# Designs tried in a protein design chat: miniprotein binders against o43075. Part 4

Target 1, 293 residues: o43075
Amino acid sequence: MNALNKIPFTRALYHFSRFRSFTTSGWIMSGHNKWSKIKHKKSANDQARSLQIGKLSQGIILAVRQEGANPELNMRLATLLESAKKISMPKSGIENAINRGLGTAGSEGSQVHFIEYEAMHPSGVGLIVEAVTDNRARAASSIKHILRNHGASLSTVKFLFSKKGKVEVNLPPEKRDSMKFEDVLDDAIEAGAEDIVNRPKEYIDEEDEGEFLILTEPSSLNQVAHHFRSKNYEIKDSRLIHIPLEETAIDVPAKDSVREDIQKLIDDLYENEDVMFIHLSILNSHFLPILDE

## First folded at step 24 (miniprotein)

Design AD6
Fold by ESMFold2, fold request of step 25:
Structure AD6 (fold): chain B 293 residues (1-293), chain A 101 residues (1-101)
Amino acid sequence: as target 1 above (293 residues)
Amino acid sequence: SPEEIMRLLDKIWYLYERVLRLRDEIWELDREGVSPEEATQLEDEIRRLYEEILRLIDEVERLQYEGLSPEEARELRKRIQELEDKVRQLEEKLRELRTQS
């Protein structure tokens, strides 16, 4: 059946096939828990926007410290700047955050810390809570308090996860009607990506979520992101993430109250000014929402 | 004093971060073929330090409500210093193992 051609099947195509089976529409899984639940509580008011601006500032400081202030070279910074523009973050605030990341501001407030807190919920769901803060004790005490209010506790859980690079992309606007999934697969293979997920349109609800989630080896993240940008894809997100291991991930039925309990915990954690992102040991939580809203 | 308690908590929470980083480094060395016996011994030591750090955090937070006497502050500083010395020793040990592998 196969035609005689010079393009063989590769191991990467087998990997992509395995992920396709995870994206059936019957699951309600987490994939958009960063900023969106603040809106649920306060629905697009000035307090929610102020919190978003603060978190973007912290993210920009960290991104600049890690990879520099040039968004053409620093893809994480580039995506954060796009997010800042979409919420009309003042340019003076953006400039201040970049300067703090470079160390050109005073010593006060220029020392931010990236911290990962590991916790276990009573349901057996593990959490990795990412924080960026200039006050270690305040952030830690507040996060620990929120965890305890939900019955969760600090516990080592990173063994439930695998660290990967994640690039979220949309098709090039001018090619949207003409490009197929196979074209994206070819681009991912050429970039050296590890895996790809086609996100169902009904689950694309956040500005940092794309039509396709590209998984990479951590060291290849920036290379893969730049490859897709060079092909004129819209880069929605580029970051390191912790993906739940399938062997130990919790598979929670859609109507189980555990999903609502976890969502409440996540919502409360995201109200904390220092919390930037939360990883869960729930099957497919890296690309699907916990609750379909 | 409240300022003293916050300084103690800052040091302890920094040790929390360092211990988890050490755990991650041990796992990387294990993947690179370092002696399984050394990796196992280091993991056991890390686990014990992690547990002690959490106990110490709970104790310091309890003392926030009761007030911190000069003697309690001295004892806490001593325990934190001993813990930091152990963490630093492990950090040095792992650095030496990385250069050997």
Scores: ipSAE 0.755, ipTM 0.907, lowest interface PAE 0.9, mean pLDDT 79
Fold by ESMFold2, fold request of step 25:
Structure AD6 (fold): chain B 293 residues (1-293), chain A 101 residues (1-101)
Amino acid sequence: as target 1 above (293 residues)
Amino acid sequence: SPEEIMRLLDKIWYLYERVLRLRDEIWELDREGVSPEEATQLEDEIRRLYEEILRLIDEVERLQYEGLSPEEARELRKRIQELEDKVRQLEEKLRELRTQS
C-alpha cells in the first residue's frame, strides 16, 4: 500500500490489484438505491416453511452427490445444514437427503439434476435460473410458462455474466464489537479473495445472506471459505455464482417500472419448488436479497 | 399419450442442457487460445442446434394440447434422435480438440 492520506473504503479496494474500486460503495452509503422492500421470512408460515424444507432437501442431495457427505470438507453442505438447523428441518429429512446424495436411499427416484435456464426479459435484463429437480420436463415447462407470463423468453444470456465464488459471512459473535471493516479486509486479503463488500443491514433479508460478501476465483472458493471459518466467522453461504458484467449490466433506477416487473417475475419464479437461485444482469444484483416464500 | 409427451420433452430438455454445456466448453477453449478458428465454426453450429431445440420444444408442447398421433410420435422421435446424434458428434469433436496440442 502507498497512500499518503486516509484510505476510504473504495480507495482501499483500489490499492489491491485483485480488487475493484467501482461503485459498490453506493450500496453502503445510500438508501435511495433499494431494489425492493425487505421482507422477513415468516418462520411460522407452514407453506413457506414446507417450500423451504423441500428446497433445502434438494440442495443437500446435490451437494452430497457433488462433494461428499463430510461437512468439514464440503462447505456447501455445511452451509445448507446450518440453514436446515435454523428452520428446524426434521433430522430424519436431513438424513434422508444425505442418503439420497450418497446413493444409499435406493435406485429409482434418487437422482436430481442441476439445471440452468437462460432467459431475457423485455427490459433487456438477462436471467440465469438455477433449478434442482428430479423431473426435468416438469421443471422446464413450469419455468418456461412463468417466464412467458412475464413477457420473458428463453435466450442465451450467460455472456452477460462472470462466474465467481461467493462466501457470505457474519463477524465472529465474540468479536462483533471489536472488529472493524479493515480487519475483515485484512482477513480477505490473507485468504486470497478477489473482492469484499460490506452489505448494508437493510439488504440482509435471507438466512444465506451475510454482513460481508467475499468474491473469489472459482477455484479458490473452498480455500477462502475455510479460511474465514478458521477465524470463527459465521459462514452464511458458500457457492459458485454468476456476477453481472459491469460493462453490460442494466442500471435499474429506484422508481423505474422495470424494478416492479422484475420483482414480480423473480417472486413467481421463487414460488416454484424447483427454483433455487436467480442471477440477474442488473448492476450489483449479486448483493440483492433473494425473496423466499 | 401424456406420458409419451413428457418422455419426449425430457429428452429434448436434456439436449438443451447439453448444447449449453457445449457452448460453455467452446467458450473456455476459445479463451485459452486452443484452436480459435475451429471454435468460431463450432459456435455457429451450436447456435443452430440451440435454435432447433427451442423450436422442437415449442412444437412438442403444442402437440401436448392437441394430442399426439402415432405417426407424429415416430417423426418426433426421429428428429430427436437426429439432434442427439449431432450433439454427440460435437461432444466428441470438442473432446478431440481438448486433447490435441
Scores: ipSAE 0.754, ipTM 0.909, lowest interface PAE 0.9, mean pLDDT 78
Fold by OpenDDE base, fold request of step 25:
Structure AD6 (fold): chain B 293 residues (1-293), chain A 101 residues (1-101)
Amino acid sequence: as target 1 above (293 residues)
Amino acid sequence: SPEEIMRLLDKIWYLYERVLRLRDEIWELDREGVSPEEATQLEDEIRRLYEEILRLIDEVERLQYEGLSPEEARELRKRIQELEDKVRQLEEKLRELRTQS
């Protein structure tokens, strides 16, 4: 009977008060749906759209392989399908991705692999680079090359993180004016969540970001996501994440040069078709942008 | 051939993935209270394999640019097979540990 160490709720809220008015332009893309931020930095040219569609396709394939093709049961798939709809991804592309995930696409369906590359940047920032690829050697070589171009190297860094579930939600549309954070907190507790973060509205730059981040044990992610869905919350995201440990996390405001260097590295990594998500050993990077002071 | 190098790289990068998975699984077992001594020994062996894999990646990537002789290819295949055998042995040990817990 392992006592669920209830992380005391009080710490997360207090740190928000010290963050000055951050200009939206300086977000390091840690923990965010890379699909929306690519739109903000680069004009929605055909190449950026193609890259987004490719990444969504790979995400859908993986989600279907892991938890099946029913978006009512697979919350990750549901979020990806909504993201695909928002970018006007062709229905045929979605169907093809689902079919590839089911393994029903013909005998030549290259096996898709999920890979986590671990790297250390000279700044002391650890990276976990999630990739989804049908070509392991290509993906690995390309990612390693990008890392090297920024002085980063492959290194064991997962010890700098804790694996958690994350559900991002918005309030039920019918209750937006009546529900308070306390009500969401009660729902999170009832769901069996570990923690909840209320993201300030000024830090919601992405259409796919939730106002509330519910952190869970990895095994509880689906249960918590379904609980919030059953209460008519808008599920913006549902995924496993790597949360940086506070003890070893880099405080980016203390290292301004690091922010720019890491941002460039992340930007180059996210331009890679196989890169799906990047976790950083930067303090609060799982829910807050790395902000310019 | 470039194709042979890519095949070798695929195998090596798969070993990279397998070794990192083994690490993660050992850490999970350690958290579950499996034998700390056995876990530590396995972690040390995994760390050594990880370092060897990274060196091998760098070597094969260099050879990708310089060219790969048939003799070098044979030696690399042998080294990869030896690593695969070690990784399989660790995977089996880990399965055994899980069945005993």
Scores: ipSAE 0.747, ipTM 0.906, lowest interface PAE 0.6, mean pLDDT 82
Fold by ESMFold2, look of step 24:
Structure AD6 (fold): chain B 293 residues (1-293), chain A 101 residues (1-101)
Amino acid sequence: as target 1 above (293 residues)
Amino acid sequence: SPEEIMRLLDKIWYLYERVLRLRDEIWELDREGVSPEEATQLEDEIRRLYEEILRLIDEVERLQYEGLSPEEARELRKRIQELEDKVRQLEEKLRELRTQS
């Protein structure tokens, strides 16, 4: 290199798959196994609903601790509250989660730990598992046990990732027919975004995910999110994430047996109530599903 | 006792979190070019602490099955305290290096 380094051009990447990624939603809606048809169209059974409520509660606690209890100022909280209403989460449960985030629920209910576990799967895929828990030892032991059941082990893997901000948006309802991708790209550039991806609607869960995924430098996350809010975009998600480094990312579709193994591990991890997000050193796993049907 | 084992695991898992944070800070220091030879020495120490923490976790988990004698508890608390002291020393050293840079 003989010239000054410059900020990379923001660009649009079009890529899709026939299956959704659990890393993009953080919620579980699948059935019991690949052979069984889902008997219910909604997560209505007591076990699935109880898990959803637990994860929403922990998400609310985290969001409130980070940015406060005012949903007009805290976009993450506003999104979580809408999700809670969609699954009919009891109002008392929502209030309890907010109070725990503020530290008003009592000594045991106000102690929340935010932990990242790093692990390596035998396939060479690295994992970062984010957890939110009121019991460090229980969460750690459970997650370690799940990893061991799949042949994975705790190992330092963060060097396989880059930290980025992520804002997921949908077009303003009043402009949905009049706006083009180029308009969204221009807004992203104006906001100071690093990259933008347009995902096909058939491959996203519109309840929890946005059609446009905008990547930012970590320090620019709030600036970019507020810029899109000011343009009346619908904000679906706004948080820090770990993006697989392209140089070392594994191309899972080329190793089909690995795809099945990783999906089973991810499913088991997400069934743990303390697990919130999982990041994988799999190419494009931050915006596309890893399982191809 | 079962309660003592859970308290020990909580402390050890907290050391796990702190060691990974130190690793991240050392990488930041190395990327900035501050004290490259010290960064290498600190990374070696962090790696040793990380491996010892994982071994200690495995040992405490084994003792949940076998039971924890008073002598084993005392020795375990001593080893945890030694790790705590080393982690604190590294945290202070990194804080000093960043202040001077």
Scores: ipSAE 0.735, ipTM 0.906, lowest interface PAE 0.8, mean pLDDT 77

Design AD6
Fold by OpenDDE base, look of step 24:
Structure AD6 (fold): chain B 293 residues (1-293), chain A 101 residues (1-101)
Amino acid sequence: as target 1 above (293 residues)
Amino acid sequence: SPEEIMRLLDKIWYLYERVLRLRDEIWELDREGVSPEEATQLEDEIRRLYEEILRLIDEVERLQYEGLSPEEARELRKRIQELEDKVRQLEEKLRELRTQS
């Protein structure tokens, strides 16, 4: 009985009612899978596919390193493997990525590092840039150079964020027409989730993103992800994220110049081969694109 | 040599990672009932190390363009070792605090 009272459900619904009026024409994709962004920019070219495979490989390496090589236990790995199948990634590439994640692949020079770079933009927007690299010095120098080109500098900014679990899900295909948000909400509560966000359809990439964003305590991420999988939800993503604290988050729609500057910075960072994910101290940036009004 | 600069940069950036990790670990411990005073002291030490690391990165990056003398390389290696020793001491202190809680 006592667990039900802690979900502030009123916030998620209230936020979406405010966002219905936003035009889709200019959005900053923050907190999205890098491979989805690459797909949208380059969908038709062999180079885009190669880049997607590279990013999935890096993702697999990281997922295995963090939570092991068993996709039954590692939901993030399971989602990445499904994505790898969708793009027809070679089995040898998947196996190599898994082995690199386990640290069993080759000499010391092949070790992959996970690095979180913290930076502050002159606008007051903090960034956490997640990188996966086999060359620490190269990655750091390149990322620092990109940051500097946009006026950003290395700074401690993690205090602007709360670490959470995120599970992105679509409805079970067999229930797509019958399930309501309320049913998903009940499943989220049952799973022990902290919050749920129903993304507006206009902000969903059907191929790479989930309609529902389930937020969890970091320690509950795997439990919640497994619960949704057991209910036959399509798991699109499962990861730890940094959510901007509301009290210090920048509200970007009120600052067009900031949006443009941040968009350019994000774009340049995501073009870097080692960059995997970017967290921003921008309000709602973890689940919604940053829109101009 | 360019190779020596890259080796130095790799060590410094690894210190950057270690210091930020230490910070994160201390923040996790503070939630577990570590003395607020001890946590604050550790955070202050970490902040100082972080600032020193950033200065050292900027110095080595400058020297990458200007050139690195053998004497400068020796001094940088010494400073990096001193930082590594400080970071190791903090890591050990953190381990001790975890075992006492």
Scores: ipSAE 0.720, ipTM 0.893, lowest interface PAE 0.7, mean pLDDT 82
Fold by OpenDDE base, fold request of step 25:
Structure AD6 (fold): chain B 293 residues (1-293), chain A 101 residues (1-101)
Amino acid sequence: as target 1 above (293 residues)
Amino acid sequence: SPEEIMRLLDKIWYLYERVLRLRDEIWELDREGVSPEEATQLEDEIRRLYEEILRLIDEVERLQYEGLSPEEARELRKRIQELEDKVRQLEEKLRELRTQS
């Protein structure tokens, strides 16, 4: 019985330090825009597209189940619908996903489940693997198998994280040349955000990610997202995330073998149809990309 | 049967979800000012249940490959039921704590 399994349910002391300057340390991305990562995998274009469509469908189902079918009120749904348009997802598929999300309240149909699997990698990196599935045993077995193939095991790790809201935005198209970071910061403060990070364009997929990452209290996510939308920001993502605690987060240098091992694990997990998002207990992994040098 | 194993696995994985949810809910209540002593006791019980669930998953996965006898299936159903009963009791305690807060 490996000594690592005695991770106490210790109360995480949440000390978030304000305004981190981008340190050039090559940090590993946790669950960044799921779509950008799938695009970079040179798998046969059709398989990658099929996987993307499947994951979008599941995401739409879940988003509708959680916050309803109105994209004006459900910012997560709105972002998923824009992603669906970008990959030319059939309208019938979108409508079916919405309908399945609405039907989950009462019918014996294939109930969609949202599951967070918790795992520890031998490197000390904790993982939270978000899955959306209609088959618990299949999804769990597949995910556990992938984890095991990389030496990871199921373990309580959520104590290594803080739950927060995340909104990713780009500047209003009409203000791209005139608006400064200070203006975005003021808007974030006015919205009731906790923090804002300006991500360099070199570090983001401009198609799928936002230049500005806004962190919020979980209860404030929708308020902040709506505030930015009302100011004509382009909302690229809106979701709840697990942010690694600074006190316990692993610092993984860009050239560390741990980075490569974790990247392979993440890649294999994202190839699973049921896997929606992955959170890592790696320092700054929630906003800093994996710098491919 | 493979179908019986899958049914058992579905129940066990649902217990996994329920236990982790209970943990999360207790942590939320603790942040809201629930008795630290009661929260600690519940967390200890949840940890024990989590460890039992993980052992049971490994056992059932092993038996999925080796085959499941009717006797083993009966014992697994019994163990799952015992875990379900414990989880229900914790869910009830948590509901009571929420009602008192």
Scores: ipSAE 0.749, ipTM 0.907, lowest interface PAE 0.6, mean pLDDT 83

